# Designs tried in a protein design chat: VH-VL binders against q9vpl3. Part 137

Target 1, 224 residues: q9vpl3
Amino acid sequence: RGKINIQRPKAPHYERARVVAVTQPKYPELPKAKSCFKTRAERTQQQQENPYNEIIAREVRNWLDHSRLVAFFHLSSITADDIFRVRVQLHKQNLHLKSYGSKIIEQAVKNTRYEAIVPLFHSNHCIVFSPDPEKTAALLRIVRRVPQMVLLGGIVEETMLSRNQLVAYAQMPGLHAVQAQLVQTLSQAPGHLIQQLQAHQNSFVQVLDVHAKNQMNEETPKST
Short names: E, the ipSAE of ESMFold2; O, the ipSAE of OpenDDE; V2, 0.75 times the mean of E and O plus 0.25 times the DockQ between their complexes.

## First folded at step 6 (VH-VL)

Design t10 (framework fv_imvotamab_arm2; at its last look DockQ between E and O 0.17; V2 from the best seeds 0.00; counts 0 for: pae O 7.5 > 2, placed apart)
Fold by ESMFold2-Fast, scan of step 6:
Structure t10 (fold): chain C 224 residues (1-224), chain A 120 residues (1-120), chain B 112 residues (1-112)
Amino acid sequence: as target 1 above (224 residues)
Amino acid sequence: EVQLVQSGAEVKKPGESLKISCKGSGYSFTSYWIGWVRQMPGKGLEWMGIIYPDDSYTRYSPSFQGQVTISADKSITTAYLQWSSLKASDTAMYYCARLDYGDYEPFDYWGQGTLVTVSS
Amino acid sequence: DIVMTQTPLSSPVTLGQPASISCRSSQSLVHSDGNTYLSWLQQRPGQPPRLLIYKISNRFSGVPDRFSGSGAGTDFTLKISRVEAEDVGVYYCMQATQFPYTFGGGTKVEIK
């Protein structure tokens, strides 16, 4: 099914129903105005909350909760055809390539055990999910031939791993118990891991890709 | 024992077609990539391209894109390198080599080489 | 394409003496998976290339321990601690970090 001509970008029956569901008012029944006054910041936060964004954020949390392997990548400029080929190869290994906006990821992981990953997503990025952590070796093999995807790190069996730790995990025997023990041995505190991942990402982008650096500037713009 | 056995030497005239072979044995043929390397007389090594026999996925060096065709037949564990029309500049030794994209030795086993001579 | 530059072009060496070959890449060879796919090949006269060393410093099966590799990033070295008569040949560095895979120009090791 790789033929683009067959796609239906606007199907009135399904698209209309989905749009209506998203745009319907979902205001709380409770009369907040009778209990307390909202500060300017609280009212602004409430006005910025989009039901559509919360639906997508819920999808992201669902992927994180049901995946035993999550890998984070910096993504350089890549054609639609090339990313499609990569997605097909990954899908054959039960590896699912997803891209989400930084604000949606931040909203999805806020107040969760995954909150430490937010700094990884201020530049061009993508995430690969899998329910099978033994597919880490297959993932790295596929990504080796895709220079536009740069591994930043990942989560295996709920444990944050740096790039090098994830590579070490990939080289281990496919024995479930042995790999689970290895993950615990390789793990470290999320704060320290994120500092290492952020440093490696920034150094790589600075040295190798002016276009990637321009994308970073676009994703972290100053207030206009 | 892992072995890559290439077809015998060829002497051709410009404009003729040619297909040379590389037969793998002693390993799972579909689990490894096969690459092709050219060595002109008295010169160094040049990467031509690579094929994954399981799905026939091919990738060519920009210098060889459109000049040659790489293919494989997994039923007989054989990879091929083909020219539709040979030129005198194609005179060279051609090697095939095995690659595991896992975390093992890249290009660990090489064929003995096929000498192709194209004379006017 | 990543350009691989080898020095020297030729290395005449006395039997039993050490030999050293340098390889420099135009870009870092560190892959996104954390590995550096820098290999060294030996080609004896009239023979196909043979893998000596992979991922900078790992000796391939059957390769004598007199061969050693070192380096990081863009600068790599192959050393032969005591050159023997059978070590005569051309040595190539190769990168497989980025496609197309590229080779150094080769260094001819010969006996004085």
Scores: ipSAE 0.000, ipTM 0.426, lowest interface PAE 14.4, mean pLDDT 76
Fold by OpenDDE, look of step 6:
Structure t10 (fold): chain C 224 residues (1-224), chain A 120 residues (1-120), chain B 112 residues (1-112)
Amino acid sequence: as target 1 above (224 residues)
Amino acid sequence: EVQLVQSGAEVKKPGESLKISCKGSGYSFTSYWIGWVRQMPGKGLEWMGIIYPDDSYTRYSPSFQGQVTISADKSITTAYLQWSSLKASDTAMYYCARLDYGDYEPFDYWGQGTLVTVSS
Amino acid sequence: DIVMTQTPLSSPVTLGQPASISCRSSQSLVHSDGNTYLSWLQQRPGQPPRLLIYKISNRFSGVPDRFSGSGAGTDFTLKISRVEAEDVGVYYCMQATQFPYTFGGGTKVEIK
C-alpha cells in the first residue's frame, strides 16, 4: 500500500482538477478598507461651489494663522485605519492632521501670504498643524513610521521650508536650548577673561616675589 | 469653559430700534462663527444668519436679509443683532450660538436667549 | 432651501422605554467634502437648545450614550434607548450642509 506522500500530494487527474478548479468557492475579497481620504479625482469632481466652502476656507486660514508649524504630506494609498492610527499619535503630541480639497485650499490662501503652497496640493494630501514648532522632531518621528505619508514641505515660524530644510530644522536644538547655550557661553566669557587677566597678574606677582626673595638672599652678609 | 452670555429681555414698541448682544468667553472669539436663531412664541427654530468675528464677514438667511443686521466687536468678544425698526412680528426669543469649525459642530454652544417683546 | 421634515410631531413615551424620531431632508445632505452636516438638538422647557448629535452620529461632549443618531443621504433618525424624565422637551434636526441652514419642525417628547 504506497505511502501517501503527505508532503507532495500527487496532482489529481486532469478532469478532477478541472472540476475542483471550477467548484472552488470564490470567496469575495474583503472590501478593501475605504480610505478616509477621498482620491483627488473624487474630491475634485465633488467640489462644486458650495457656500459652506467659505466656512471651510476660513477654517483653513485660521489654522494657518495660528500654527507655528505646518507640514504638508502626500498620501499614497493609505487606509482609513492607518489614518486613524496616525491621527491619534499626532494628536497626543498636539499635532492636528487635516485634509482639505485642493479648491478649498486655493480659496483659503488666495491673495494671502500662503498662496505659494497651492502647487503642493495637486495630489492626495493632508496637512498637519501645530502651535509648537518644537514638535517638528516628534512629527517626523511619527511620520517615518508611516510610509504612506510623504513629506513635501512645511512652514515653520512663517518661513516656507523644503522637505530637506524641515528635516534639518528638526535636527537642530530648540531655540530655547540654543539661547540657553548662548547665554551660558556669554556668561562664561567674562569669567574666562578675568581668569586670564588674573593669571598674568598672578604670574607677575610670583616673579616679583621670586625676585624679592633673591634680593634678600643676596643682601644676607656671608658671616665669615 | 465656553460661554455665551446674552443681554437681558427687551420690551419695545413698534418702530423703535433695538440692539441685543452676545458675549463670548472661554475660547478664541475670532476663530469661531457666531450665529443667531429666532424662536417665535410656541414655534420652532429659525436660522437668521452668522458672522465670522475676525473680519465681520456675514451671511444671512434670505428671510432675514435686510430685516436685521448682525455685527461683532472682537475687542470685547461680543456679537450683535440689531433692528432699525421693530415690528410686532419680531416678538420672539433670540439665541446666539457658536459654530465650531474644528469638528464642524454647528451651534455647539448656545446663549441663554434674549426675549424681545414688541407691543403697542 | 432645504426643507427638513420631522416625524412624529409628538412622541409620548413611557419612562424607561425607547424613543425614535425621524428627520427627512428635501435633498441630500452630503456635502462636497464627503461629510453630512446633520445635527440633532434638544430643547428642554424654558431652556436654550442644546447640541446632542453632529454629523449624523457623533455625540457631543457630555451627551449620554442613550442618545444615538443614524441615517444617510436624506433620512435620519435620533434614538433614545431609555427615556428619562430629563429627556422631556422638543428635539430638532438641523442641516448645515447648505445655506441657509434649516431646522426641522421639532418633535415633542413627553412622558406618558
Scores: ipSAE 0.016, ipTM 0.540, lowest interface PAE 7.5, mean pLDDT 84
Fold by ESMFold2, look of step 6:
Structure t10 (fold): chain C 224 residues (1-224), chain A 120 residues (1-120), chain B 112 residues (1-112)
Amino acid sequence: as target 1 above (224 residues)
Amino acid sequence: EVQLVQSGAEVKKPGESLKISCKGSGYSFTSYWIGWVRQMPGKGLEWMGIIYPDDSYTRYSPSFQGQVTISADKSITTAYLQWSSLKASDTAMYYCARLDYGDYEPFDYWGQGTLVTVSS
Amino acid sequence: DIVMTQTPLSSPVTLGQPASISCRSSQSLVHSDGNTYLSWLQQRPGQPPRLLIYKISNRFSGVPDRFSGSGAGTDFTLKISRVEAEDVGVYYCMQATQFPYTFGGGTKVEIK
């Protein structure tokens, strides 16, 4: 009874802990003890890239590299059954609906010409891949009845197209040879192409019109 | 129709090498992962590793790292599982399965299995 | 490694009655992207496994609607609303949230 037992030091511990917690919004002052209880796995994961992200990013890169048509959509709330029905409908047209996390997409396009697409994935999204750029019209026809999927833009023959450019591309199905030549022509002068896409709506129409006229002239040969 | 067709059953002695195959058809072989799964007699399933046939990128389960080799030949749409020196404990059924990380994760289609028997 | 624990080990059921299989993981299967990568496989006698359910509750192509999945975090359930004779076999849960991918020990469904 006359021995003092300090099992519960309340006065100094309470006052110092309360003042430190309120006055100094920082981590605990015992970093060595705090760090010592971390596992080796926690430290390794902090310093290494997540291997799961890398394998999924590899899949995404492969789809991007081997698809001549890629379309990006914002995806609103939709039931699993409804998105499955859309996926089946698209698959019948050789259109492959996929969904990947935004961090995966960032890793997949890092250090590539497609890094510019990263802002499209700020929110929930999905991607449609196809080897057939001619299927763009079919894609837009199918998703027209799916208000949860909102077109953001796409890639056709390795050329990034805005939403409006992709819609325009799809609305010219009888001009396949002209559309392919237009994409090739735009790709031949990347610096000039950037300026034309940003500045001249009429210039895009002019290039298409010039190639349409060239197609008509080439179809009337001088000799038989 | 997606199919994974595996090579036939094998009877081997300890110390022998073995390479079993898994041939994919009915889909774009290089667009999907191939994984290998072991099922020991009367036991459950164990993931051994995966390969991406396009570039042969491979990941192994730690339990199988260094014990087997996973490879693929995309020109004949075939993946392989190989032992340099079999042990009696390698007696099991071995499955290949493909993986789609999009909306079909994981292992959506499976091969019929290859029974490997290692005995004296 | 994430340990997947299934219960029961065996589930004898009367034809036409429901069956329920539980799967518990040693840690959360919720990925940083918000998805939970849990799958259910069926292995009929003498056959390879086949995919039934992916991402907790999505039925794979060709899987009857009597199969359903539910759960969150570390606790998951596969339900068969009315067991048919063809449903006899072993059912496995599997996680693909982290390497290495791991399976539950299996649950044998049989007709009693």
Scores: ipSAE 0.182, ipTM 0.605, lowest interface PAE 5.5, mean pLDDT 76
ESMFold2 (binder alone), look of step 6: mean pLDDT 92; pTM 0.938

Design t11 (framework fv_imvotamab_arm2)
Fold by ESMFold2-Fast, scan of step 6:
Order: sequence, then structure tokens, then C-alpha cells
Structure t11 (fold): chain C 224 residues (1-224), chain A 120 residues (1-120), chain B 112 residues (1-112)
Amino acid sequence: as target 1 above (224 residues)
Amino acid sequence: EVQLVQSGAEVKKPGESLKISCKGSGYSFTSYWIGWVRQMPGKGLEWMGIIYPYDSYTRYSPSFQGQVTISADKSITTAYLQWSSLKASDTAMYYCARLDYGDYEPFDYWGQGTLVTVSS
Amino acid sequence: DIVMTQTPLSSPVTLGQPASISCRSSQSLVHSDGNTYLSWLQQRPGQPPRLLIYKISNRFSGVPDRFSGSGAGTDFTLKISRVEAEDVGVYYCMQATQFPYTFGGGTKVEIK
């Protein structure tokens, strides 16, 4: 039926060129399956193609290395004015809200003990950093009033903690020795902790979908 | 409050060396990049390069690579822009500006500028 | 290098009237992370540049709501709904999508 509005001569030309290309001799190629690493030239070209991400990744590594408190959040739709207000409030408590692309985070934590956090960043996210773990209570108090930010977990004194463990840590009296002991006590095997964090993220995504649908239904004038 | 304070105006002759400064305060100096921007008299803005003070990593605009040196001293929270041999064409206002990729606003705070005049 | 082209070169406006500035990039400004790193800067006479708008349309802290940004890909616009005396200055678009960072040539907003 497309015969009238398609040019016939294009098909014969395409088929002829295709056959010639397939039968032409080519230089031998290394089987992809045998290539277990990139050559220096290939690595150099890939770095050149994506130097931006590597350059920015140094910033993420610096924050991770010099923060005794790191908190991971899912971030729902929020206005620039609202997130700026949150940043200002957090900054007064020496809490630094940062957002980075997932590829930058992946590059920053690759080959480190924190590589397991990468799956947390496959959707909208942000991270709060602080050199002061005593500010965990202040952080949770502030974000409690920001429904768009949902705590997924974090790192305290280089120990990965679930949401519930961070909440428990935040409720401790401000004695450094007691807080350090709590962190050690709340520690879990990395695999189990990551599984819990991923489960929370998946459950939250489903809850957000339901919430978004409910809000959309509230916006629409139709009843059924 | 976040502030970037630059050194005072300079008057130099061609062939002389010069080092101007940009001092950061009110924030974690090593956690933010410092960029340098040139504005020639009556002209627009030109990005020169950027430095990460924590590890002194630098990236230059191709137009300025080899023409200037950007450095930083984190112990005194100061970034520098340096010429080994000034030319009359270096006459311009030079600005430093703060940049953080994790904050959504690149070049959010700027220094007041340093006027450099190079004439014989 | 990405070339940023601004029009007009100058925009004389009567107080209270709107002003519009256009910025066109030689390449798409969409980064691999999905963000568009297009910013607008304001430079008042004798002062350093000031961040006005970032990521196309987001106003920086302290920037009045009479300023708005729009656009996508390679074509961007800055609008001032009601120009005030303090808005006199040169406006620059800037891209931070790739190195080197580049600026538009500037648009001078003057009161007539």
C-alpha cells in the first residue's frame, strides 16, 4: 500500500551496496570476548570522551573522605526556591546538600568500600554531607519538614547505616564516646544493609507512584 | 557569609611578572572550585581556567593554556593567577568566582575584580 | 568550543516596559546527566557579574521574580517583565555543559 509513496529505486541500490560491504576483506579484529581490559589508547579516548565526569568525581571523593556524616535521600519534585531554602537551613548547621549525576557518583565510588551505594542513585537523589556527626539529629529535624526528601540511609564514622539505624543514632545524647559505641553496635554486614536500603528504595518508589496518582486525581476535576 | 576578596589594582610594564590573589572566606575553601574570568576593557567575559584547591587540580581554557598559571594555597584559603611575562594585551579586569558542581548554581559568588594595566 | 551568540547587542527600554534577550548555542547544551547548564549573569556598571538564572529557568537567591528564563537545546531567552532602574547593565548567557566554559557576547540594557 506504501508503493505509491515510496521510491522503488532506493531498495535495489541499498541491497547492492550492502552485499558489497559484507564481502569486502577486513582487517582481523580481536574477539570482544577475549578483550578483558581496554588498551591504553582506548582508555585514553574514553577519558577524553568523558573527562567531565572524572573531573567532577574528585569533588564527590573529597566530600566522602572528609565527611563523618553522609546521608542519602530520594528527592521528589521540588521548586528551586524550596530546595534553596532547605540548603540555607542545612548550611546553618554545617550540613551541605549536594546533587550529582549517577554516573559521576559511580565513578567517584568505583573501587572503594562505598561502591555498594550506586544502586541508590538510579532515580532522583541528593546527598547531605557534614564533618560533624553530632548534627545527625539536626539534619533529621530539618528534613522532617521537607516531604520531598526521603531518607534512604547513610554513612556515620565510615559505617553504613540504614534509615532506622540513623534515626536511632540521632536520638542518642551528645556524648561522643556513647555515639561512637552506638555506631559500632548498629553496624551490619554490608550485603544485608544494602539489601535493606534497596528494599526501602523500591518500596518508596511504589509509594511515590501511588501518592503521585492520588495527587493527580486531586488535581483532575473528574470523579470516576 | 561567603566572600571572595581579590588583591588590589596593578600597573605593570610588558615583560614583568605578576601574581594576583583571591581569598575565600565563610565557606569550606577546599570543597569548592575557583574559576578565573577575564574581561578586557569594553569587552565581554572569557573563562580562563579553574582549580580545585583540595588537590590543586587545574583545568585551563585552550586560549589560556601556557599563558597563565593558576594555583592555590589552602592553608591561607587563597587562589592565585600568575603571569611570568605580561603583555599589553593582558590589560583587563580579572575576576575569581566560586564553583561547586554539587550545588546547582555554578559561579554563584564572585570576587570584586582586580584591574591589571600593562603599558610601557 | 561551543559558541554562544546573543541578540540584541543593546536593548534600550522605557522604565516599566519588558525586555527580552536571546541566546543561541552552536551545539546542544544538554549534558549526559540530562541537565542543561545554561546560566544568565547580570553585570551592573562598575560591579562584578552576578548569577541571575541557572539551568535555563531557575532564579538564584535574591533575584526578583520579574526575571525569567526559558528555552531548550540551543535556543534560550531571558525576559525582564518590568524593567527597573537597577536592571541597567550587561547581561551574559553562559554554558557550563562542557569545557571550555563559554559566554555570550553580552546585551546592554539601558534606560531611555
Scores: ipSAE 0.552, ipTM 0.763, lowest interface PAE 1.8, mean pLDDT 80

Design t12 (framework fv_imvotamab_arm2)
Fold by ESMFold2-Fast, scan of step 6:
Structure t12 (fold): chain C 224 residues (1-224), chain A 120 residues (1-120), chain B 112 residues (1-112)
Amino acid sequence: as target 1 above (224 residues)
Amino acid sequence: EVQLVQSGAEVKKPGESLKISCKGSGYSFTSYWIGWVRQMPGKGLEWMGIIYPRDSYTRYSPSFQGQVTISADKSITTAYLQWSSLKASDTAMYYCARLDYGDYEPFDYWGQGTLVTVSS
Amino acid sequence: DIVMTQTPLSSPVTLGQPASISCRSSQSLVHSDGNTYLSWLQQRPGQPPRLLIYKISNRFSGVPDRFSGSGAGTDFTLKISRVEAEDVGVYYCMQATQFPYTFGGGTKVEIK
């Protein structure tokens, strides 16, 4: 081809070249060849990672199934020494701080009663598990001194609770039966119980999605 | 206090079966994975496989698939590594180690090791 | 399998002087969740391995401040700022980004 746009000469005037150009069969372009290579590479990577993600997902399901208290937090930048101190304080109260990738959590909870928690994990997060829901008050006291951990909500006795509902639960220590009834009352107002519970779940998810999106907006500045 | 205590040293002949143990204490046994690592005399570390004691799910290294069986008994908080037929090349120190993928301190506790010697 | 290559094979060092160990992986250790599952283990003569550092640079409980880890992608370093007598042993890097887990060949730290 010609080197320069402005100096590009007119096409050759040979009659033979004209005849060949108009009579040659059109070969179909394979514009998808490059995308096919990318698809194969992506498929190979997904197959390799799926088995590994499955083993971690089993651990996540176990924590969810065997914890009567689950609390979800947004986690801002924190030093290894600081998070270690928090984990030690939590562990003394039988509270277990865990962090898992969002895709692994999605795989773990898909087709389970916990599927609604997926939107919580769009940004940096951590989860605290405990078999003892009476430790909710202890959890909130410890986390109060850790500004990098922001409570998003939780699950108590298999019931999804907003941040405010979890705080209310923490302020009412007592018998397990009384606490369980309180959780049910907080999540299910009198009247349209089914609709209110579904609306509550949707509102909980929506609030968490907005929070996650706001956190993403705090990403390092970049030009237009 | 988290501890992993392994069974004592074994001396075996080729073709014999063997089952060694790793007993966990001081933590929720079913909440953590147990992995097995081989160290041949004078050599480095090789990952053999893992088990999740809660449901006995196992995953093996391709090099050890079909050569060993990993199992666990959660009622006595013990994991096992078993051979149906030992070879001289199985002579090694075997370690168990606790794993947690959600903990900020994975691979945090190791057993003391079980020396297995296979000779005629 | 991911191949982990350590250098040097042996590091004789004078007490109080620094030591540095390098680890290179045959492919990136960044997991799909954004974490890099690279750990460093210490094995003293006649003892089981013990965890020193996980996720590149995080010190395990009880590990002295003189140990530090750094790196990204495929290149990682373990540094001991001032080697002490109890630091004698073999050090291994390990990846847990993909199964099977793989270890470096080990670096023997010795006092001269």
Scores: ipSAE 0.520, ipTM 0.776, lowest interface PAE 2.3, mean pLDDT 79

Design t13 (framework fv_imvotamab_arm2)
Fold by ESMFold2-Fast, scan of step 6:
Structure t13 (fold): chain C 224 residues (1-224), chain A 120 residues (1-120), chain B 112 residues (1-112)
Amino acid sequence: as target 1 above (224 residues)
Amino acid sequence: EVQLVQSGAEVKKPGESLKISCKGSGYSFTSYWIGWVRQMPGKGLEWMGIIYPGESYTRYSPSFQGQVTISADKSITTAYLQWSSLKASDTAMYYCARLDYGDYEPFDYWGQGTLVTVSS
Amino acid sequence: DIVMTQTPLSSPVTLGQPASISCRSSQSLVHSDGNTYLSWLQQRPGQPPRLLIYKISNRFSGVPDRFSGSGAGTDFTLKISRVEAEDVGVYYCMQATQFPYTFGGGTKVEIK
């Protein structure tokens, strides 16, 4: 920096450059177009299943397939030590506390009879699995003392039960051999039967209404 | 009778790998935690980490995270402590201990210890 | 991490006399479940540690009644009412209230 810096700028012929630019086809590179392309690429990558997520989803499917008792819980803020103690108490009763991300749960139950459970996992959650449905009462006794865990519902003997139905199941002592049949009875809700009957009535009314309108407004060829 | 039996003493050189064991008997192996404790020559006890074999759930002390691996094999009721590359500073007596976290009696039974000596 | 401080570092005692060991934690050891997970361990020369007392004052199975624990919050004491020759060794307090679990530095009990 003691010497004088002599600059010799070399500029292109401005007039010629401008003429050439006008005659050349324009290939504009817009930041928004590149941003949209990047966003689309990122969305496409997000739409692809993460191989790690598929491995964990397979684990969840194995738990569901091999468990005769599955209970779903909302999980409020709880310390690592407190949940570990709960996990240990549950394990002594052959009850296995697991936590999985909502996306993994969705991937695990997609195209299965259990796909209806996905909305239960929109907030913080955990799942308890067991091969022994007779442990439902023990599960509820343990969880009763953990206010951070709120029962949402479950699956017993492959039958989806609401929170109240699962609580009722747990309170039926001593009839182990018939509990599965009782679960089926509890799952036969009068409301569902009423809905089915109403759906048939509504469908019939719609068919009649459409037929009447076609007779009046649109001439359809008669066919038997 | 509850018993934890550890593997025999080891003499290793720096950079070598090592896996020591702790075999549980006389109780339900998958119902209790197993912890690992280090005692350097002439020093006190240091907590390394813990594993719940029933669910393969493991936690490490921050000082040992990344330095060792704790694992368990339920089929042979054995817990393991493993180093990928030993250092001279790993020279110590290593104990395993059973923890009944649910019943509030921590470290009720201890193994006899495994002496690990790392020197050139 | 919770720091556990033991005093004294060494406790020479004559046979039949009492010994007392203090343990102080940097934070309260009261867990959210209401329990205090403070334990005392004994390590005899050449032996593995042995559980003496858990949850401040509960003696483990087989532990003689001459051993007693007391304390609350952050300040705990282990007492041996009448020291016997087999009581020679190092005694450690430990906390299991918060992970990572931590030990006191140890107190050596020896016969003078």
Scores: ipSAE 0.006, ipTM 0.442, lowest interface PAE 13.3, mean pLDDT 76

